# Miniprotein binders against E3 ubiquitin-protein ligase makorin (MKRN): the designs that were tried, part 11

Target 1, 323 residues: E3 ubiquitin-protein ligase makorin (MKRN), of Arabidopsis thaliana (Mouse-ear cress) (q6ids6)
Amino acid sequence: MSDRILCKFFVHGSCLKGENCEFSHDSKDPPNNVCTFYQKRICLYGSRCRYDHVRAASNLPLSSDSESLDRSISTTPSRHLQQQGDNNDGDKSSNVYCIHPREYPICSFAAAGDCPRGNQCPHMHGDLCNTCGKKCLHPFRPEEREEHTKECEKKQKHIEALKQSQDIECSVCLDRILSKATPGERKFGLLTECDHPFCIQCIRNWRSSAPVSGMDVNSTLRACPICRKLSYFVVPSVVWYSSPEEKKEIIDIYKAKLRSIDCKHFNFGNGNCPFGASCFYKHAYSDGHLEEVVLRHLGSQEGETVITDSIRLSEFLGGLQIF
Key: E = the ipSAE of ESMFold2; O = the ipSAE of OpenDDE; V2 = 0.75 times the mean of E and O plus 0.25 times the DockQ between their complexes.

## First folded at step 2 (miniprotein)

Design x5 (from Bn with K46L E50F E53Y E65I E69R K72F)
Fold by ESMFold2-Fast, scan of step 2:
Structure x5 (fold): chain B 323 residues (1-323), chain A 87 residues (1-87)
Amino acid sequence: as target 1 above (323 residues)
Amino acid sequence: DPSEIRQLQEKVRELRKAIDEAEQLLKSGDLETARELLEQLLEAVLELLFEAYRLLEKGNPEKAIQLLREIFELLERIEDLLEELKS
């Protein structure tokens, strides 16, 4: 028996167990618990364990400069006094043989949230991270503190977005999207021009449906099934949005991913992309030169408006050389 | 550990190439070989995912997180191709 702990693989969209998962796929449940078997070095699941395998971070020296200096012969200054040798007491705390505090590992139990020894623990406890509530920030490693804080804030924002997205149903199949059986199915398919929710599978099926009649039917497959607004790209996302700004962020991340992939329709300048300037894929010529965006002007002499329009799918279908 | 990160980066590159091969087998109609390969790659990518997760507890968390993202994308590709085989 285990407590209802948020499945860490579900949070990343990687859980293959779906409905049969012994851990929670409800984002309201706590995200982490320490694997006590790993702390005792007896966990049999290794890297597949669903509990946190917390290790003491960085047991290796981060500064070799002090150790290099420590290798200096101590008899070179104050030759007569250093020959006493028998005293185990270093009067001044100028002990050059001491390991710098930044090299000490922090308590792994405190870093995971709960140290059974509390204030009596002989190991160094990290400072409290206000985002995750764990004592995981090393007092003497500011670069690690900054990295943790940044990533912890991203993780918390993602978990909060998952909580807000949990009850959203697909407009086609009416299932709660984040409750579907497989990770491939637990994704939203965002349309850029409207806010109707669809699971990725339903919107992909809609767009991939074989038409019963000719070429003109294909333009309908790019329209939203509910409002009929045309969106050329379906944006996969593991979370939904609560604001236009959040939607733009999701779309921009996906655009950045696709910008690294050459557009097959543009075909290095030898073809015509139906999406034109609105295409998310990379429009590059064979020499690596990027296509320049052509802006269309729509407006009066005063109050000038510049509109960049994508090539409509109907124009692509009409212009497609049939072979 | 720089050597551990380098090993994971190489394994990620090898898995990406194998997934590309599985995708080509699927497109050519060799569905049986594609399925067998994808099932093996699914196990391999999960092992790498967990291995990269363990590095998150050590120094260089930025590189470990980047590797996790890349491995996650490979996992998504494998799962999408396996679902395509069912259709």
Scores: ipSAE 0.000, ipTM 0.102, lowest interface PAE 23.0, mean pLDDT 64

Design x6 (from Bn with E43F K46I E50L K72L L75F)
Fold by ESMFold2-Fast, scan of step 2:
Structure x6 (fold): chain B 323 residues (1-323), chain A 87 residues (1-87)
Amino acid sequence: as target 1 above (323 residues)
Amino acid sequence: DPSEIRQLQEKVRELRKAIDEAEQLLKSGDLETARELLEQLLFAVIELLLEAERLLEKGNPEKAEQLLEEILELFERIEDLLEELKS
């Protein structure tokens, strides 16, 4: 399908074809989020697959590689056993084969959106997910239902955010940010202290550019080009925000990622980070101890001032008592 | 960073092998499976592009830039194979 399926790459901010894409860039069209390779048992990515791995009746894997599971019980609660009186052939037709409801796979067609057999389908249909509109929720696997519901709601919020972000233009280059040619260019560069939109490339170029005459280079380059509010870090995002809470979530996710990475300026206590307590990167000593933050009084050429500065472990372990 | 660069290099190698498999499926006439695999590989190459861009920001930009170029080449290869499936 070309025009009726939402472009999966557009949803992730990654489509290279822009307005000439064969798939829909209209967020109202249904996304194809089901992994067809998993349903055919040939998915190469396993747990790393970006599509949803939905279990289906057509892909019933009762193949046991271990014959050590002797006397395994198999019960199917939704089947009519009609073999009770027809043993004239000497067959073991009186055997009961049942699968516990929790182990019964759901219909793959219903889970993918629409079952052509409808209510006449011999396979169990999952419960309807109100977010994606697919019958993909297994009635007897509450943990899988909970996991799907959370991920599905997250995907829907992301699609809605992409829809709301489509017309936002960069304040510098004036291009619609999500319509740029390459996926690397289809990112916003968020400033923490203001709400002016920039594409990631323009704000990075601004911060790497030569200084403006008569201005402090660091203050000029860390200030918003439009409103001049100071923001030390640029936060890349594939979506824009509609509320302060959404903005905070974007910033916190990025900050959490950077907190796992050692700060190069801090250099395990051997350097000095100009951002101090405001730094997004991890300030840890070589032994793993984290830098502690306190407000300090520091002298300057203009007299005494109060700035936020971190108390380093080395100040307690290696200080000279002569001073 | 050197460890992350090496991990990305290994992922790029894995992606290249998967593209070779998709090309073999296309040549064998399994066009539907080849298309589905190539579409999945398109997700993988985009993930690697994002990882390469992240590494450009954190240092050793020369090696990250070389990997970005390799990943873009693999992306073009996926697009060419998908275009061949249209014809």
Scores: ipSAE 0.000, ipTM 0.112, lowest interface PAE 22.6, mean pLDDT 64

Design x7 (from Bn with K46L L49F E69F K72I E76L)
Fold by ESMFold2-Fast, scan of step 2:
Structure x7 (fold): chain B 323 residues (1-323), chain A 87 residues (1-87)
Amino acid sequence: as target 1 above (323 residues)
Amino acid sequence: DPSEIRQLQEKVRELRKAIDEAEQLLKSGDLETARELLEQLLEAVLELFEEAERLLEKGNPEKAEQLLFEIIELLLRIEDLLEELKS
């Protein structure tokens, strides 16, 4: 059968080789999820990394302040073949050093898919991950196994979403979005209030277009070009969604990122943000407390919590006549 | 700060050109020069990632986010070229 491996750069929207890529751009092919930066201890992404952080079997120790330098082959099985148990009885001093199995490194080749040394490998082979099909699960580190499984399942869902997104065309330029020439162009621009697909460039160009004089720029340019529903933010995504729940996850991740950044328009309470409660940026006063948000439940049995515009003094006073 | 964003954009463009040069050196068989250049580029791109992340927290977040995605793309390209040298 096919020995093609799914292109890791294509999965993350970053492959520049296009049709000349040596790896598969068909999301049906198996992915390679091992992070080589983590194995070299240089990965800056930590838990944000798009690749699996797997402990490498290496001759280079962490050095550590510890006296316990792990020898290159600390994966040797329990050694109990030294003399008979009859060591000459003379002051019971056991010089047997026993490394806890938890400290054994797993084979990086097996963790990447297949070890050429097979059963003759001196390094410990991890257990099989049912999601990625690699022997990358450390037998004695349940925390790492659980984290890998969770991360691997997220990556599999992402690959499935990528597969489902392949045929989606931009409503403006009519090109298949994920088939565009450059990684920057292979992104969707999601609108929060409707499900019309746009590539990120087309929807951003629409929103930045100079309107004809007399138009309300805020309401006209922030409305969907197709259905005219108002959406204040364009959410970039490398995948489309198949359910409202998936859409919410994409938006929430983006919103969480922006919510850590102080809103320039709100300016610590000294300015007015045109987006109000719908703003993804952080509305914090200079003492650190957050602007209050009013939430309304638009409920039936299928209803979800909807964030509505907060009640502002300017809106309230605008309804009053002063004589 | 628009000035900081522009400087970062210029640095990203310069690194992209340097990565193209490293790829060309690798194709021409100058593996030693390619390795040395890629090691320097890896250090530089990781530094730019930290700078972009800082600007995302304090500066213009939309432009900083775009630059962060571009920097991730450059990191993945360097990883690919280093993996090719390793084999």
Scores: ipSAE 0.000, ipTM 0.129, lowest interface PAE 20.3, mean pLDDT 64

Design x8 (from Bn with L37K E39L E43L A44E K46F E50L E53L)
Fold by ESMFold2-Fast, scan of step 2:
Structure x8 (fold): chain B 323 residues (1-323), chain A 87 residues (1-87)
Amino acid sequence: as target 1 above (323 residues)
Amino acid sequence: DPSEIRQLQEKVRELRKAIDEAEQLLKSGDLETAREKLLQLLLEVFELLLEALRLLEKGNPEKAEQLLEEIKELLERIEDLLEELKS
């Protein structure tokens, strides 16, 4: 009895799972599934999470509990009352105040679309999002409201782009790309320097047809078969673009994925990468051991929690204390 | 939290299936597509690892420990396949 929910990553052209994806790759299916990890502040996927990041209340049956929470939001104890705990807060997790209204979660049913309790619900219902029609906008978190609105509008634009992409044909095989037999074949291979459409297989076959080793990266085989503009990388995408801005976003997402990975040609400073600054991979300097796949970020987008030494992630896991 | 453990189990199942697909692409000679999939999966397994560690701290040790071990196994598979691509 599970209806399929539209894959968030498929809509954005970044889902690589194909038929292994647990979510729908059919634009007719409804978007959104609420991420429980984000509601608990545990979700580490950030913008890559395929569930919607919405803060929502638990579905508790006690109506009086919501009224008690409303009273706790009304902060009174820190003035003229009693401040004994205010002066000795170390053992009390340093919190002697009521929860700020912005921290109060909204109803998860209303945030997901329809609350069966309606106006009888004991939890706070969010404000209506005009784009998705769900009561998912938190009244006291303007940052989240703005982010949801932008993300929701972006999803709708991508769903429309997916529909518009249905008729695009490969310049080589002349087949409709999104109508190919297997999910792995239903992808565009974008070239960074031109707008000629190719299915991923045709453009990769073209590039892999290089005869005789010894050709450099300026080979005509890395040029577009149609216009001959040079593009070093083929960017896979499920969705075609209608603007230069959309194309740039697709390319930037792909670059971000590869930037965490050391460049094989650079070989930790012992080799020479022919792609130079145009290389999508990470050019990390090190002692010259042949490239291992190394991730240097640990749960942080821009933090300095970078691993100083090159290691395999499985070896890193073996060093972690399991409670 | 049962909802959190359920979502993590679902993500682990998806990851395992995706690794199987990448391995088949590698064996069929589609090396570039296999590399791209494995590199994305490497990022996904790392994020699942951190989620499992946080659940372990929050008092679901038996299930979180089991999932952590499964995630470690999947990470080793990805790294081994990427090493094979180097050869």
Scores: ipSAE 0.000, ipTM 0.236, lowest interface PAE 16.7, mean pLDDT 64

## First folded at step 3 (miniprotein)

Design h6a (from h6 with E57A; at its last look DockQ between E and O 0.78; V2 from the best seeds 0.67)
Fold by OpenDDE base, look of step 3:
Structure h6a (fold): chain B 323 residues (1-323), chain A 81 residues (1-81)
Amino acid sequence: as target 1 above (323 residues)
Amino acid sequence: SKVTIRVTVEGDPEELKRIAEALRFLARELGLKVEVRIETDGKTITVRVEGSPEEVAWFLLLLEILAKKYGAKVTVEIEES
């Protein structure tokens, strides 16, 4: 009888080895559900093992005290035929293909939420993630556990930030910004120098408004509509911030994104960017070289060349009569 | 110098309620003397603003943003300069 152990993955339709499987794919072969690793005291899965943790009963021969029925069977001297049985103990090193615990997949149902089979699941359940409540942490893959934990915490913080942002109203139109009818308008326009909330549309409309005669265009258009603090750029965000650090992170991510976009005015060196080195966009040549920060001598009216390494786009926009 | 302006805003009654609410909020936040009245027809709001020429002009820019958002018509009259 071929001692072919039924492939437990085949029984569950999950055997990827097909005909190259070392285990039987014949449903007629007996399902051996015993954990051979637990029998060897080396099962790393413990209570999470999908196999039965049965210790081989030591066949200590139960000395059945079979009462000595004294049958005096006669001493016929059977000849010592020394049959040298060549016990070719063919060491069938049963290559117990010890699938390493790291190679076992976790139950996809338990990883997604609840497994309908619960503790009777033939698949290994992952560990519970405390952040998402799912049994998605692979017990023997610490790297995947750490990656999941970091991503899960980041996603959870973002969900919490979105929840806190739901009640924020625009200081101009009093709409709950995230509840606006048009999905494209469900954005904050963050100001750098104050914490007054604006929807992206109201703050764009403010910045595009024609000032009344006698108002300085630059001061008016860049001022906060409420507190008049100057903010030279508006950062679009889908979340409102709970801390100055989070505000800074949102701004820095946005600035990093703009620095990855080629400046249309610089035009790979064929154009002239009015903002020079203070431009938020990338000044790269067609070969990918960045524009060297040429120290622009701004002639002050007093003839002192102020070598400004980084004229803020703010200061440049202040001096540019854009009209 | 203080100036007094009267602004009439014409539009949809529900939109005008939202404009009136927003204008009263802005007046408080800016520290401006603003009276907002919804007329009996509900299709017109009258806004009276008293302040410096700069304060009045600033408030008018905000009013114009609100009116444009709702497609409301704005008429401005100067009462006193």
Scores: ipSAE 0.658, ipTM 0.918, lowest interface PAE 0.6, mean pLDDT 75
Fold by ESMFold2, look of step 3:
Structure h6a (fold): chain B 323 residues (1-323), chain A 81 residues (1-81)
Amino acid sequence: as target 1 above (323 residues)
Amino acid sequence: SKVTIRVTVEGDPEELKRIAEALRFLARELGLKVEVRIETDGKTITVRVEGSPEEVAWFLLLLEILAKKYGAKVTVEIEES
């Protein structure tokens, strides 16, 4: 199978060699177009490739001009012929098989952070991840790129939060919370309504304390020991926050975990939860229907309706059961 | 009306130093009139707290948490104004 290339002078009616021409005078024969991606063994198209797949002696890019270059890149113009192959039965004329670039693995050394071969490496290097600084992003697998980026940024955020949390001391015992002996002890007890830091043990001990005479148990023990603001739940966290947005994220993640657990006080509608709308647990009836939050009309001032807070349906109905 | 309470905390000298530091911090944060003194034997601290009954009870709950954490014995005495 001799792949004669089309004589460009024949195509333009300018060939003077006639039957002694080294190039094809058959208009069906292809022009000289060498696939540079095939020369680098990374051709995306295989048998559907528009360019010629030939073995190069040096594995360097080729041009349609066979000019002797003076090592200047400004004297190497390129051109190509474009054509469409909508229905192909395959590339049966090739004795080399191309694999789609999505199938190529990336270099594990570059992905781990360093490759001793650099740009001379025979393996494909991934794109640089700006977060971790490693060449680990596969150029042709966008699903894997997105997954790495999400996981890498999440990990980096957690590491930075841990670093910023190292010096924070409990407002009761003054111990550095992240310096405690066990992972279970290395937790903050976060209060939703204030920013005072506590180790989980101290704030839990505060909330389990026996009241002295004359103290209201619920308002005292659910209050911050320092500023007295009420927080209905203690939110455990392995990191402290640097902004209100980070605090909200920690609380929301914990709320989401607790919402998957049925509230024992609500008891599928058969009980009354003392925490009402502030409860983090799931308030679901036996059929799975969730309790609805109902805004309470607290009173009319100057003939207008005043809405002061959201009230859960169980809390509203519990108030009516006084009679 | 204000009440004054004297508290004696007995325990290990190293743990008492930590308790005393924490009690002084809490007194500042709560705005309470508190005097903390480590006695000569190093195994006893004396705490004098002045405030309303609710303020003193609040402080005593925190003191009990610290004493329990470090295994210290607490004795409370009420002083007349």
Scores: ipSAE 0.622, ipTM 0.897, lowest interface PAE 1.0, mean pLDDT 71
ESMFold2 (binder alone), look of step 3: mean pLDDT 77; pTM 0.697

Design h6b (from h6 with E21L; at its last look DockQ between E and O 0.81; V2 from the best seeds 0.62)
Fold by OpenDDE base, look of step 3:
Structure h6b (fold): chain B 323 residues (1-323), chain A 81 residues (1-81)
Amino acid sequence: as target 1 above (323 residues)
Amino acid sequence: SKVTIRVTVEGDPEELKRIALALRFLARELGLKVEVRIETDGKTITVRVEGSPEEVEWFLLLLEILAKKYGAKVTVEIEES
C-alpha cells in the first residue's frame, strides 16, 4: 500500500512546493481529509475548516478480558543483556508547515457568489457580507473585511442612488434623463439654488438662449426655467440626489475637480482671469506656486478696508455690464 | 399690459406630440394661460399664449429650445390686443 498521502494543497492547485512536496501529487493516492490541527486541538478554523474534524480514535484496545489469572510465576533473575539498541529514531520532524490561518486563501467561487461545491468545498469559505450577500469576508483578515465592508456599502449606496435617479424627468423636455438615447446626454444639470431637474442639454440650451427683449441677460440666463431662482453654477451629474447633503457632496466633488484644472485665462500668470480669486479653476504659476489671493482692498472713501471676501462669480458677472 | 401671441410649430407628428406635452406641462408650472392645439394634419401645432410681455417671452424661449431639440420650425405672430 503506498504510504504516500495525497497533498491537500496539490488537489486544490495551491501547492507551492511542486515536485519538492513531501506529499503525493498523484491524484490516485488516497485523499487524507482529516484536520491534523483539530486532532492536535489547535484548529483555529473550527466549523469553517475544510478538513474533517475527526478526533483520532485512541485505539486503546478495550482489553475486555478481566481474566484474573493469579499465576505466581517465580522471580528468575533475568540477565543484564545490555542491548545497546541504537535507536536512531531519526526524529522525522515532519515540518508540518503550519500555514497560519491568515495566509489561507478563501474560495473565489464563494467570494464571487455561490460555490458549486457548497459545504463540500475543499477551500475555506469567507464569511457572509450582509450588504452584498457574498461569502467574501476573510475570517482571519480583519483589515480586508473592513475594506470590503466600506467599499461594498459605498457601491450599494451608489446603486440605490442610480435606481432612484432612473425615474427623474427633465422639467423642460420631459425625457427620463438617464433613459436618453445618446449616452452623453444621460446627465443631470444640477442647479445650486433649486431642486428642479434638468437634463444637461436643456439647461445648457437655456443658458445659451438670448432674450429678445431688454431683459437682463444675466438674470434670465441664470434663472431656473421653472422657478426663476438664480443659480450661477450648473453641476453635471450622473445621479440625482435624495438629500441636501448628497447634493452638497456632488457639488463639492465637482468644485474640487475644477480646482485641479489650470485656468486658461490665468495662463500660469501670463494672462488675466476676469474672475480672479472667485475662479473655479486653479490659478498656479508655471513653478506650481498658487496665486496669492491679494485681498484687493477696495478702499472705500472712508478708509475702512472692506475685505470683500470672494466676490461671488454671481456678483462679478452681475457687475459685468457687457456694453 | 397683457399680450397674446400665436405660435405655429411645424415638424414631425411624433415630435410635435412630445413638444405639445412639454409645452402644456411648462404652461402649468409657469402659471401661464396657454392653449395648445394639434392641427388635423398632425404636422402643425398652434400655441396661443396670454400673459405679460415678460411671461410670454420666457415661454417663447422655452418653446424655441424644445423646437430646436426636435427639429421643428417656429413661427410667432403677435395678436393685436
Scores: ipSAE 0.488, ipTM 0.859, lowest interface PAE 0.8, mean pLDDT 75
Fold by ESMFold2, look of step 3:
Structure h6b (fold): chain B 323 residues (1-323), chain A 81 residues (1-81)
Amino acid sequence: as target 1 above (323 residues)
Amino acid sequence: SKVTIRVTVEGDPEELKRIALALRFLARELGLKVEVRIETDGKTITVRVEGSPEEVEWFLLLLEILAKKYGAKVTVEIEES
């Protein structure tokens, strides 16, 4: 019918009103260039709207003259109840509009990276994500935008880290660590206290060596083979870092994995862990509560020190770092 | 206070080249006097290490790791100064 205007939400597959929609779902009906939502003061697209935002010569959305556009004159209780089925009443169907902008989908091609129709695309394109370069950020779903931003930054950082990791050689064997035969061999063994790269096997073999001389095993084999800085743990990683912040992220992920495992040295409070607050494993008592940890502060600008028994064990091991 | 150790490493010629390169690198990084010679037969390298007993053992532990990695046999002899 030539007197109906095509529903733009139906055209985009987003109309949830079905047969109760005020606009036509016949694709042969003409589209309207003037935004009806703007005329009703409910357009949430603003400058992003695909229709013209034109102020009418009068304050009405159609051929009726009404001052009520600025003020509601209808009673709060609704008799404009939307009913199933018949819409031959005409007047009641005019109170129903299509879906809210939040429920409007974005173009899948633009969201995937490139829309072949470009500026001629009839679908809404998402906002550009500056990290991945895709038009995938839904303008009205802030939770999806936040989720994408977090995941996209994480993925991009991982891709950059992996790319930079390809040429890194082990400081013992000189082999390119990520060129090894098996996935288990394609791992770095990170030391927390220095930045020398090792393949996981070389650094583990170093830590498992049995010196014959009077060398102190803990101070010798916990030291970096190159710079001799002591590190309590070797942290396996499939990527290398470019900054101290990235190194901390890798270590924190590994700590989180180990904290789900009960520390055998702590033994639910029945034993002594030599690593104390530095231990990556879970220090939980039999009832499940965690060991209290207080950070030691030694005579800084505040002038106070805080001493805890858990840090006492860390101080014992820290004393072994002296050369 | 310095000792001299002679080490013979036997193995596949291609793997020995990799071991020799790594040993020369480690010697430079650790500041040790190390001479690495690939013998004429190509199946043996001779390594001469001079340093304190601690320095020499540190180097030998790393040499042992490399030898195990490449399937090489290591024989160690102490030289009298």
Scores: ipSAE 0.624, ipTM 0.896, lowest interface PAE 1.1, mean pLDDT 71
ESMFold2 (binder alone), look of step 3: mean pLDDT 78; pTM 0.701

